# VH-VL binders against Uncharacterized protein Os08g0218700/LOC_Os08g12160: the designs that were tried, part 23

Target 1, 194 residues: Uncharacterized protein Os08g0218700/LOC_Os08g12160, of Oryza sativa subsp. japonica (Rice) (q6yue5)
Amino acid sequence: AKEEKPVVVLPPAAAPGEAPSADAAAFVRSCCDTALQADRDGSSFCYYHLLPYAAFFEGNQVKVAEVAATILSTNLWVYVDQLRKVQGGAGKGDPNLNACVDDFSVAAGENITREALQSLGRLAAAGNGKRSKEDLENAQKWIKGVEKPYNGGIGKASGCEIGYLFTYSDDLPAQKTLGYTFDTASSLINHIKL
Key: E = the ipSAE of ESMFold2; O = the ipSAE of OpenDDE; V2 = 0.75 times the mean of E and O plus 0.25 times the DockQ between their complexes.

## First folded at step 18 (VH-VL; framework fv_mosunetuzumab)

Design p1 (from n3 with heavy chain N57K; at its last look DockQ between E and O 0.55; V2 from the best seeds 0.57)
Fold by OpenDDE, look of step 18:
Structure p1 (fold): chain C 194 residues (1-194), chain A 121 residues (1-121), chain B 112 residues (1-112)
Amino acid sequence: as target 1 above (194 residues)
Amino acid sequence: EVQLVQSGAEVKKPGASVKVSCKASGYTFTSYYIHWVRQAPGQGLEWIGWINPNSGKTYYNEKFQGRATLTADTSTSTAYLELSSLRSEDTAVYYCARHSTHLFYWYFDSWGQGTLVTVSS
Amino acid sequence: DIVMTQSPDSLAVSLGERATINCKSSQSVLYSEYNKNYLAWYQQKPGQPPKLLIYWASTRESGVPDRFSGSGSGTDFTLTISSLQAEDVAVYYCQQYYKYPTFGQGTKVEIK
């Protein structure tokens, strides 16, 4: 898992000074508002984060989710790298940190990530009503894997409690970004319609 | 809609323990960390710790480590703070509070009404 | 721990006048990537718990009157009451949540 790096290709973001069309921006806003209705600030973060890619979406909600997932994938890898550094340093011997490293490492795995992103790609390419349930389930499974270390639920196999990682916040600058990107990707993926 | 209702005032002697309850309603209890904050009379707010009601895992301010115990009962949507080896300095209003979102947004959008704990000889 | 320091400790303002409360953090609470400040403001009236007024330094909580506004970034923040009302008499606290929560010592706002 340590050697696995996700192969992530982001679409080109808007060049500095280039603003998306009003329609493209509105589409992103709509997608974010719809997916993140329960989070007042979440939709704003979603919009802000995805707006640079507005021209790429072309009215396709699944593409929005695809890009969000891609961004998440990148951030996961960065975060895992930082976690491992902490694990070797300030957090050495912390069992919670170890558990979190393990879970996030799995979630950030190259093969798992690739498969999920490919599924999202297929979903995006397919027209309405022609999307594969299997592909959707695969994408959802992936995001659930990412969610696992955040929940720390009773009876769960993971010993990760993400709240403990707050202790290492100075050494985990990607942690905050991960939170935002996860919320965005998770919400968008879960709102994909077949 | 979201409500946190705490137990009534307590009077304790030094060395005793106190257990304060915080019943949550109006939201999914297991989805939000519950934090505890206290306020000595005429003083500011001091963070005690948090509990994840879903996992039961806790984190404490070092100042209270070993004396404070946070628990949660998911069946009743109730969080508890137990403070042992009480001192006069522990005299304060104790608040439970809910953080606003899941990940590291630890501002508190909902508070209990507070529980006065008086420690006097 | 991030230390929060408010100024002044107390403030007397005439009705309808502006009240300004300052808050300084010992380190930046700005997350630069998203340009978000992990800072909240609370109002606490006597015998009541704190009430959330502002979060992300400048976003008003739902139901909070427009006369309340938050500004600032990094280490310096300000809560402004544009026109003090009688019901605004309270102690106000800033709180950072960039790290584990810490609060300012509070600022008592009274009517002059």
Scores: ipSAE 0.572, ipTM 0.842, lowest interface PAE 1.1, mean pLDDT 91
Fold by ESMFold2, look of step 18:
Parts: structure tokens; sequence; C-alpha cells
Structure p1 (fold): chain C 194 residues (1-194), chain A 121 residues (1-121), chain B 112 residues (1-112)
């Protein structure tokens, strides 16, 4: 059986007790409020979970989106690993779990994830007005692919029924935050300006 | 505005079946699970199960396995609970409730007005 | 199953005074990595369905007056009504959603 591997690693987070500069913190707040203005709880999640990386952003909204996407990809990969462990153990023979492993494995696929994160890196390195539309479309395509198995799953023809995964809730801790990490990354990517 | 409107009260004898309806409006019916919860007189809330209105897939609290059937009709935006082999202990108000806006977060942001089902000889 | 236990079963409070309702879960409902407590509070007025008040232990649902607040973490939670009004006479339920949902037995709040 082939294990999914993380494509990239997160930048260093601030140490416990370390505070970012007021300007760096304000920038993270602004990016989160702008991207998630209709969702106060989602904006709060965005701020508190991206704040540890504030020094990395250097006033660049695309770097904020890049870190959010990296967090999502890491969370998604961990989730697929958890799903596979359940599939080999307590969930052996469960056809819904099998379908969910398949669908989330496609969403966590190494090639599409690498392309998306590399595209975000190129967008971050380019200045305003110099950013590739193709790179943005690659990142947005990846987000749409991640959405299929869970956030849009109730309205899809997928064989994966999310509600049945709660049978295994103690074995699937990553799903506790997957919705918020997805919403954060999706909203920030969709607010990137070319 | 999200609304869940349920069918009227039912009086049944032991051994009969009942079917309660829950008509949804003000949102996309197929995008949210519908949950069913009951409340016996003077008692707390008991979760029965959920239905995915788009796929028709269901999950039942173990206590109701084999007696409860959840269905949905997307053309009328209506969910149904059918409970068979009724006992006096099934006397309760039955509620439908809408899942929160996040699939992974199982709190209920809208409730129907409830349907009293009385089971007595 | 996660058992939710509320206290007191019934509470009589004078108008304008603070009402405090406690809820204890048999297991932690905290996801500590994100500091999120999977706990909701519902209000059920006489003859009415439950109405969502609080989710994530402390986040008020839209349209809920600010006199309602939730607090606590892990296994111990509190719903507070800072200045009780006549329309707050109801039974209040806590509910966990860390796993498939379970509810507390309810706390009846009355005017003294």
Amino acid sequence: as target 1 above (194 residues)
Amino acid sequence: EVQLVQSGAEVKKPGASVKVSCKASGYTFTSYYIHWVRQAPGQGLEWIGWINPNSGKTYYNEKFQGRATLTADTSTSTAYLELSSLRSEDTAVYYCARHSTHLFYWYFDSWGQGTLVTVSS
Amino acid sequence: DIVMTQSPDSLAVSLGERATINCKSSQSVLYSEYNKNYLAWYQQKPGQPPKLLIYWASTRESGVPDRFSGSGSGTDFTLTISSLQAEDVAVYYCQQYYKYPTFGQGTKVEIK
C-alpha cells in the first residue's frame, strides 16, 4: 500500500510566548477579515492560526494564502493517513470508508498539490500586475478538487458519505478542523489579485 | 429565512406506524443533512439519526435501528420520518433539525415546530 | 457515547439577576490543537422547539441577545444569562458534537 507524503513543509512558526510585531499582526487580521468577512468565526480561526507565521508574510497577501494552503495540504494528508489506518483496522470492509479513502487520496494527490503550491510560490514571488493567471487557476483548481470529497460532498455524486465517517471520530482527529482549514485557504486564494 | 414546517399531531395504537413530514424552505434542501430528534413528555432530547437529502443515505441511532426509516423527496423539499411497531414509549414530540453550515460540525441551526405522536391503547 | 450532565435541574432567578447553568461531559469535547470545544447550547421555551443559542461553547448564534454567554472548556461548561428577562423562561440544553450528538437532560429556568 502506498502512503501519501507531504509535498511541502510549513515555514517556522513563532515560538511559544513569542509575539509578532503589531504591523505583522495587523496585516494578518486585515487579510483574514477581507477574505472571510461574511464568517466571523472563520475570520477568527484564520487570524489566530496564521498569526504564528506573521513574520513570514512581509505584507504579501499571497504569502498568507500560501501558508494557508500549506496548512490545508498538511491537514488533508494527515487526514488521509488517518482514514487509511481506520480502513486497515476498525473500518476494514466498510465500503463507504473505502470510497472516502479513494476520494480524499485523489484530493491529496502529490502532483496536483505540488503544482498548486508551486504556483502559489510563483504568485508570491511576482509583483502585482505581473502574476500569472495560469498560476492562480492552478491553485483554484486544486481548491475545487479538495472541496469535492467533503465541503461539497453532500451535493455530489461521490460514493463518500461524510456523515458515516463520524462512526470513527476518535480515530479521525484531523477532521475536527478540516472545514476551517479549507475555508481559510479557499477564501485567501480567491482573494489573490493578479 | 430558513423554515422547517412539520405535519400535524398523530394518535396511534401500539403496533401501528407513523410518518412525520418536514418541509424545508429558504435554503438549498440538498446541501444540508436533516436530523431527527424526539422529546418524550417531561424528558430531554434524543437524537434519532440523519438523512442526506441528495443521496438518500441515512444513519440511525442504534436504539432506532430496524424501526425508523428516514426518506427525502427533493421535488417537494420534504424529509420524512417513519417509525414502525409503535410502543407507548414512543409517545413524544418529534423534531426535524437542519445541520449547521459545516458538514463536520454537528450542531443544529434550525428546528421544525415539532410533531406530537401519541401512542396509546 | 458522551454523557452530558447539567446542573441544576431547575433554577429560579429574579428578574435582572444572573442565571448560571452548568454542563459537564463524560469525556473532553475539546480539540486542543485549535482550542475548539464542540459544545452547543439550545433554548426551548414552553410549547416551542429548541433554538440554537451558542456553538463552539462561546459563539452566539445570529440574533441571540448579548446577555447570553457561554464559557468553559474540556468537560466543564457554563451558560450565563447576565440579566434575566421574562422571555428567558425556558429549558436550556447543552449538546456535544465531538462525536454523534448527545444532549444534556435540561435545566429549567423560572422567574422567582
Scores: ipSAE 0.592, ipTM 0.802, lowest interface PAE 1.5, mean pLDDT 88
ESMFold2 (binder alone), look of step 18: mean pLDDT 93; pTM 0.942

Design p2 (from n3 with heavy chain H102Y; at its last look DockQ between E and O 0.48; V2 from the best seeds 0.50)
Fold by ESMFold2, look of step 18:
Structure p2 (fold): chain C 194 residues (1-194), chain A 121 residues (1-121), chain B 112 residues (1-112)
Amino acid sequence: as target 1 above (194 residues)
Amino acid sequence: EVQLVQSGAEVKKPGASVKVSCKASGYTFTSYYIHWVRQAPGQGLEWIGWINPNSGNTYYNEKFQGRATLTADTSTSTAYLELSSLRSEDTAVYYCARHSTYLFYWYFDSWGQGTLVTVSS
Amino acid sequence: DIVMTQSPDSLAVSLGERATINCKSSQSVLYSEYNKNYLAWYQQKPGQPPKLLIYWASTRESGVPDRFSGSGSGTDFTLTISSLQAEDVAVYYCQQYYKYPTFGQGTKVEIK
């Protein structure tokens, strides 16, 4: 109840009706294709959803990862909000849903999210070959923390049984998007060069 | 190499029980749901349910509630399907299948070879 | 439950010709925000378990030949084998994973 919500700060998106420059668009496509080469649909998601921010990147792959991480954080918080609404309504008294709210609230925690985004900001400000290994490790730790209750290892967190949440599938639309936003952020972060 | 190796064929009489095993190798057993799917002769695929091998939690298709029991033994990396009160229409090949890498995406990327269960009087 | 219905129940196709299998769902399996269709296709050769061919309606699983393609959106989907080969004789199943999984009844593909 008294928890502060993470504040996600995205750079200005392209104005409605304004196309990004060809060079900026090509950079986004290159970053997405490189990070997600094995997943045509994942690369398309990456490109389509990051393209509005193309002017922000300025040829800096870490800025692409930073925006992707911010989008993931926003989607995770939306999912937690949806889980809480189901908990107060259709899922009232469901012990599994209670555990899922707890586990995803931890994953969306303000402190680890803020630390990860600040680390990505520092990585973006530094040049190639001058980036802190510790800052990259902080961002990667956050990705591992999101993985715990989520796809690619979520079954390891025994408190929340994700499979039972499909009972509420119509009330939890954000879970349809989490896989893509996780894959995009994770892949881009893991392609950061020190 | 991901492998799911199932126990051999069984012949049972109506009213009996059968227990089919599925031994997993080549991946972390506790990180993936195991699904069970059956296929009656000349018919399609029918989903029975899932088990989370880490938690032991299970979910069953309503058609099998009360008769199917899914278990897992993490020390041997083996999942089990037990089906009780067998009927002739339970004659089928029973498959175990591994959930995709992504827990929210419920397609099956590896399958056991199948176990024929024949229920005859 | 989302009911998956395939057509035809069986078809015979000459070697090297195109095979087309249709799958219809009783409700949409499209998540329109990301234009993603929660649909998979499986191949089951005689005496073998099913094998995943396609997921997300159109994405080929690793090792699946280019002659297999998936298309469609919403409620109507198609699996196409552009040039049928002898090893493609099998039963093909569609499966939705928008909710708890359900399968189509299967389509048997044979060589003429």
Scores: ipSAE 0.531, ipTM 0.783, lowest interface PAE 1.6, mean pLDDT 87
Fold by OpenDDE, look of step 18:
Structure p2 (fold): chain C 194 residues (1-194), chain A 121 residues (1-121), chain B 112 residues (1-112)
Amino acid sequence: as target 1 above (194 residues)
Amino acid sequence: EVQLVQSGAEVKKPGASVKVSCKASGYTFTSYYIHWVRQAPGQGLEWIGWINPNSGNTYYNEKFQGRATLTADTSTSTAYLELSSLRSEDTAVYYCARHSTYLFYWYFDSWGQGTLVTVSS
Amino acid sequence: DIVMTQSPDSLAVSLGERATINCKSSQSVLYSEYNKNYLAWYQQKPGQPPKLLIYWASTRESGVPDRFSGSGSGTDFTLTISSLQAEDVAVYYCQQYYKYPTFGQGTKVEIK
């Protein structure tokens, strides 16, 4: 668990009472609406949670994705911690819970997360048309890793059956947050243009 | 267009079993949980359980544990509910319903037309 | 399980008038961190399955007329039909999905 902490710190959010410029806010809205087109609630969540960082983006969509990914990484770590608490120790849970802990732990891994976020950082630093395909693939690969337990089940790539985690809902408050942050980050990353 | 089409009405004797089918179309069958809900005549809605068509894994309302069996055939995009040891109280319209597009959001955006199961001696 | 209780059991309203249905949950279905209520409303006409009207307590499903609105938070929720139409005659159900889904007992809406 020691190697599963987020490695990137979010930029400072706007100070209380300091509203972003209209243009900065509009940019965040545009990015969210574009990435989460048919999901109005998702877009609203995206906007609300990324708006505090609006001044940081400076018209760079990749920076939006970078921040979203950072938020996801933090929430993922929190969720994994809660899962482990429910588990009661490595391998001590039922087979499904153990599988879920394993998969989410891998996704939350410090090295994997760091690599992905560094890739996003490079993408953000690069101008349009100069972004590395490899960096994009790294970021996308990371998101797919986070998604893996959601597509799991017995006999599948993941042994995690996410549906069973509902039985622990009271002990997994971060699960709800993870859903929103994952959708946001995934959508934004997948809309990055090279 | 998302569609869930269920099998026809059933009449069964007490103690018998019934199997209701739900054929899905218009979307990727394995990407959404299928839930089953029943409604006794003139009564409200009662959740039975869910199945993940991708894995075949299931979870049941404790009330139906041991009597309800949910299955899915990915080759035909069809979900099944089997209810055994039928009682008169099991007389109801049984619905299959698709889980929301979001994981962990268990509201139902698509429903089958329902299957009436009548249990009578 | 979270118990959902609707009121009234039945409601007769004149055409063009407001219909109000209440739903109460035995525990909060609000996720406070994001201020989201895990509450849905369904319309069920005779011989038909339930139809999703509202989710997240106040968001209308696509294709649902503007006269339908959902409000409330925590444990108390309301479905409002601002101007009852003939086609609105149905039984309406609230449903929480904060945990495993449970439904209210339903409210029958009729024309007075």
Scores: ipSAE 0.473, ipTM 0.820, lowest interface PAE 1.6, mean pLDDT 91
ESMFold2 (binder alone), look of step 18: mean pLDDT 93; pTM 0.943

Design p3 (from n3 with heavy chain F104W W106F; at its last look DockQ between E and O 0.53; V2 from the best seeds 0.56)
Fold by ESMFold2, look of step 18:
Structure p3 (fold): chain C 194 residues (1-194), chain A 121 residues (1-121), chain B 112 residues (1-112)
Amino acid sequence: as target 1 above (194 residues)
Amino acid sequence: EVQLVQSGAEVKKPGASVKVSCKASGYTFTSYYIHWVRQAPGQGLEWIGWINPNSGNTYYNEKFQGRATLTADTSTSTAYLELSSLRSEDTAVYYCARHSTHLWYFYFDSWGQGTLVTVSS
Amino acid sequence: DIVMTQSPDSLAVSLGERATINCKSSQSVLYSEYNKNYLAWYQQKPGQPPKLLIYWASTRESGVPDRFSGSGSGTDFTLTISSLQAEDVAVYYCQQYYKYPTFGQGTKVEIK
């Protein structure tokens, strides 16, 4: 089945070289360090890639998670598109690639992605003590769905073996940083306070 | 702490096979690829391939295709390299190495102590 | 395959002085969208296995002393050891992971 690209809109990023306010930057650093404290390199990735959006967070940890989830969603959609192109070309008939296309297409599904981003939006709009546990669980369900193909059969049941996809590295540029975009979004979502 | 402990040195004749073990501890064995790398005397590092211990799937550098066999035993957390049809140029130290914490990035964050395999008449 | 070439093959440096090791890849290992270079450095001391020092060309692994630094981008990379110590006598290898891994031939660093 053909799936339409979801509408994923990031807030305007700061211009290249523009410094955010010290308070806004410190907030991003705090969110990333708290969520990824056991993963020093992941925390650095989190900080530098979310810093351009610092002005829009306004001290709201859920807005940080929402932007990270939007970045992951975009990257995942691009990756599925690349996988499908390889499947129709250089990878035609490769059963592992077929399994990977299937698994990532499920993870990138428009409905579950839209539901997760809408749930994060509601969590961001709510005040402390007013945040819905159901909305958090919807976002976490999406992350668990992405985790299955992301791990590529390592420690999880999956038909997709990620290590074989490196045969097609030139045709799959989005996989270069998919791991860090997943780790950033997953950690930030799992550290949201209700 | 993460440890990869390899079996002891081996001396083999040309045409024989050798099987090197790599016992992992300090982490979840099925959550990381195990790589094998060799180093001939006075030479650099040469990547042999990887195994996914969870699925048993393997990939080999084409130089070793057909001669190397990677296996894993999840009940003992042990990976194995078997190299067949040995010749003198297979004399090397053989290392196992653990994949980085990110499945997508093929660098190696922990190494076994190495196993010397000597092939001589 | 991406061929990795190091220079020099060996280097003798006085204790406390700077050591510089170069690594060149046959094609770019830069993912420009995220400005990440898929390049690692390993240290192999005599009688020991290799040890990861640096990944992403310039990020030090935990526990690696600050005197080790990596730089460069695209196809040209440098490992610098400021103020060489006796325990830094080793062979140093670069390795790309833009595709399936390949290693440089190594650079031996000795005390002069």
Scores: ipSAE 0.648, ipTM 0.846, lowest interface PAE 1.2, mean pLDDT 89
Fold by OpenDDE, look of step 18:
Structure p3 (fold): chain C 194 residues (1-194), chain A 121 residues (1-121), chain B 112 residues (1-112)
Amino acid sequence: as target 1 above (194 residues)
Amino acid sequence: EVQLVQSGAEVKKPGASVKVSCKASGYTFTSYYIHWVRQAPGQGLEWIGWINPNSGNTYYNEKFQGRATLTADTSTSTAYLELSSLRSEDTAVYYCARHSTHLWYFYFDSWGQGTLVTVSS
Amino acid sequence: DIVMTQSPDSLAVSLGERATINCKSSQSVLYSEYNKNYLAWYQQKPGQPPKLLIYWASTRESGVPDRFSGSGSGTDFTLTISSLQAEDVAVYYCQQYYKYPTFGQGTKVEIK
């Protein structure tokens, strides 16, 4: 997993000073509000974060999720890299840190990420009513993998606990970004309709 | 609708232990960290630690490490704080508080009513 | 640990007048990338637990009256009560959550 790097390609963002059309912006707002519902702050972040790509979506909600997932994958890799730096080598950290490195490394894996993003791409291309359940499941599986370190296990006495990572917050500047991007991607992916 | 209801006031002698309960309702108990904060009479707020009710994992303020024990019972949606080797300085109102969101936002949107623990010889 | 310092320690304000409480952090609690300040304000009335008023430095919690507002960024923050009401008599605390939570020492607001 250490050697794996996700290959992610973001669509072109709006040029500086170029504002998206009102309709495109409204679509992003709608998608964010729908996905994050009562989470106003989350919705605001979603909107702000994805607005630069508004012209790319063309009324396709799955494309919104696809871009969000791509952004997440990039941030996930950055975060894993920072975790490894803090760790100082495989298995050299405290047990929780090591567990977190492992879990996030798996989630950030190139193959797993590629497969998930390809699934999202297919979902986006298929259109309403023609989307593969398998592709949706693949995307959801991926996001669950990313979610794993956040939730911890029921009755699990060991493993990754996100709360512990605050101990290393100064050395993990990507941690906060990961939180926001995860919420956005997770929400959007989970709201994909076949 | 979110409620945290704590156990009643306690009076303890120095060296004793106290266990305070916090029963949660109105939300999914295992989805939020529970934090404990105390407030000495006329003083400010001091963070003690958190527990993940889902995993049982805990983290403590260094000041309380070794003396504070946080636990949670998912079957009853109840969190517990046990503080041992009590000192007069431990006299305070102890609060349980719900962590905001599922992520790492350590502000608290819901609080228990507080439990006064008095340590007196 | 991030140290939070409030000023003043106590404040007496006439009914209907503005109350201003300041809070300073020993280091920035601003996440610059997304321009979010990890700062909350609480109200604590006598015999009650703290009540969340503001989070993200300026966002009002649901049910909080409009007369309460939070401002500031980085290391300097302000809680403002635009028109003090009798029910606003309380101790107010700022709290950072950029790292593990720490609170200001509190500001007691009383009616003059």
Scores: ipSAE 0.489, ipTM 0.827, lowest interface PAE 1.6, mean pLDDT 91
ESMFold2 (binder alone), look of step 18: mean pLDDT 93; pTM 0.942

Design p4 (from n3 with heavy chain T101K; at its last look DockQ between E and O 0.57; V2 from the best seeds 0.54)
Fold by ESMFold2, look of step 18:
Structure p4 (fold): chain C 194 residues (1-194), chain A 121 residues (1-121), chain B 112 residues (1-112)
Amino acid sequence: as target 1 above (194 residues)
Amino acid sequence: EVQLVQSGAEVKKPGASVKVSCKASGYTFTSYYIHWVRQAPGQGLEWIGWINPNSGNTYYNEKFQGRATLTADTSTSTAYLELSSLRSEDTAVYYCARHSKHLFYWYFDSWGQGTLVTVSS
Amino acid sequence: DIVMTQSPDSLAVSLGERATINCKSSQSVLYSEYNKNYLAWYQQKPGQPPKLLIYWASTRESGVPDRFSGSGSGTDFTLTISSLQAEDVAVYYCQQYYKYPTFGQGTKVEIK
């Protein structure tokens, strides 16, 4: 079936200029600093981009990971849209671009994204010490699958060579966010406690 | 510790070829692009191209297209630059450099010690 | 490609004084969506390879002393050494990575 945008939507963000409570903001800072402690710039990105959702988290780190995963999946979908536009235009007939469209389309796919976000939802609902190892492994497997086209160094089966996509850099602005959004989601998922 | 160790200095005549090696250690060789950059005596840095050691795919600065060949041997964790049809203007120190962690971010976080290639008659 | 131009070509600064190096790109290297500038600075000491100092225009690489700082945005960037030390004698290069990488021509810093 045709790939389509994931059905999961972000919770309501704070209105522009609206500050979250001090406790909610401190929780986001703590989650980001813990997950990205070795990456000062990555932690700042994590905080800035998750802060609008701070009221939703209610002290639950898995909800933070779930929102981060949703942002990543949305950005991947935007990137696939950009890749398809280049594929129909300046990149027509480029076999590497075709492979990249295929690989990123799989990574952004509705079914695999929905299954991963459902696993994160179950982890969030279960509470500490009662979380399914299988659900965490499913989320981790998904994030590793997203890594394959984005970080071609570990994906020997991938036909997508990221370095060649820089030929189209002016037409692919979403590339500039993927490193940080991936780091944020991956680090937060890997810090979930069972 | 990440380390890139290059082969020793070379002296070549115009028209010859040279092959410079870059042995990597301290990280997963196939997870990072290797770039090559040269520096003529007393001059600035000039990017030559990159290789993905995992796939063998390469990209070249147009100036070097057709003369430079980048290869990698995953069994020895070694990248190679071969430059053909040498001319005196190719006299330079040739560096290998490791790409940052993320393939979308093209800064170089570790460099080899450099290999002087001298082209003279 | 994006042309990077540094100024001055060389400067002499007294020990303990501030050194300021400028870098200008022919087009913006700012991605405004998350306010990040795709600019790196390298230090190359005599007889040594370049060493990464700063990326994202202002983020210091691990182990780089805090006397080194980067600033600027868009097309205009500055590397500042707040208190020059003898070991800071080097050529400094800016490099953009908004597209395929290009380097500035370098700025040589010497002690007066």
Scores: ipSAE 0.668, ipTM 0.834, lowest interface PAE 1.1, mean pLDDT 88
Fold by OpenDDE, look of step 18:
Structure p4 (fold): chain C 194 residues (1-194), chain A 121 residues (1-121), chain B 112 residues (1-112)
Amino acid sequence: as target 1 above (194 residues)
Amino acid sequence: EVQLVQSGAEVKKPGASVKVSCKASGYTFTSYYIHWVRQAPGQGLEWIGWINPNSGNTYYNEKFQGRATLTADTSTSTAYLELSSLRSEDTAVYYCARHSKHLFYWYFDSWGQGTLVTVSS
Amino acid sequence: DIVMTQSPDSLAVSLGERATINCKSSQSVLYSEYNKNYLAWYQQKPGQPPKLLIYWASTRESGVPDRFSGSGSGTDFTLTISSLQAEDVAVYYCQQYYKYPTFGQGTKVEIK
């Protein structure tokens, strides 16, 4: 999984100067506010990043989650690449860094990512009440995999202590982006209704 | 609703150790890093380090490396700062603080009331 | 470490007048991709812990009066109290969280 690159295709973003319709923008705002209700800043980031794709959603909340997940997958790969650079080679970092590289690499794996995104695609294509529970669970499982290194520490599911990576912040510029995109995708996916 | 309540003032001799407690309530204790900051009388704020209560992992300002020990008790939702080999320069109000969000949003939306530690011969 | 420097060290302002506090960081605390500045402002009254006023350089914390505002980007930031009130007498600190937290030395605001 460490060498796998996710093949992710984003929908076309609005052309520069093309503003989404008021309704489309409002829909994105609603989705973000609903999913990130307890996090106003997160909601704002959600809105900002998803607004360019507003025309794509067509009132489908699952499509919003799908796009968010796609963005996350891309950012995960970028972040993992940066982590590996910092690491200087497989297993060459300190134990925490190595653990983080491993966990994030797994989360960013091509097959796992593809499967999750396909599930989201199916969910998006299905009408309300016709969505597969299995597909939802698959998407949620993927997000939990991404979350794993953030829940790390001694005695926990991950050996990755994300706080230690702050030491490498200058060499991990994607870290900040990943945080925001993860929060967005996670929240939206977890708010998908069958 | 979020509250951090710290232990009372301490008076210590040089060379001694002090342990300050910070009891958290109103939120999930293990979901947020606890930071410690001190303030010498009439001076600014100095960051000491953080602890992840979920894992117990810690990171320290290099200035305090080897002297400061951060711990957390999840059963009581209490964080602790122990500072050893106390010096007169360690005289300060020590604060525990919670950052506003998990993961790298390290501005502090909640603070303890502070604990005065006086080191005097 | 990012060094934060405030100016002035102390400020005396008449009631109802504008108070302006500046903060400079030794390096940029702007995350360009999101156009967000990792900068916070705190108010500290005597005998109390710091209280969060502003984060992301310009976002007011809940419950903070509208007379408080933050501005700036990159390395230069400003906290403004549009109309100083008696209860605003305090020491104010800027803090960056782009890296491990560092604080300005503080600015004491008093009534003239």
Scores: ipSAE 0.398, ipTM 0.787, lowest interface PAE 1.4, mean pLDDT 90
ESMFold2 (binder alone), look of step 18: mean pLDDT 93; pTM 0.938

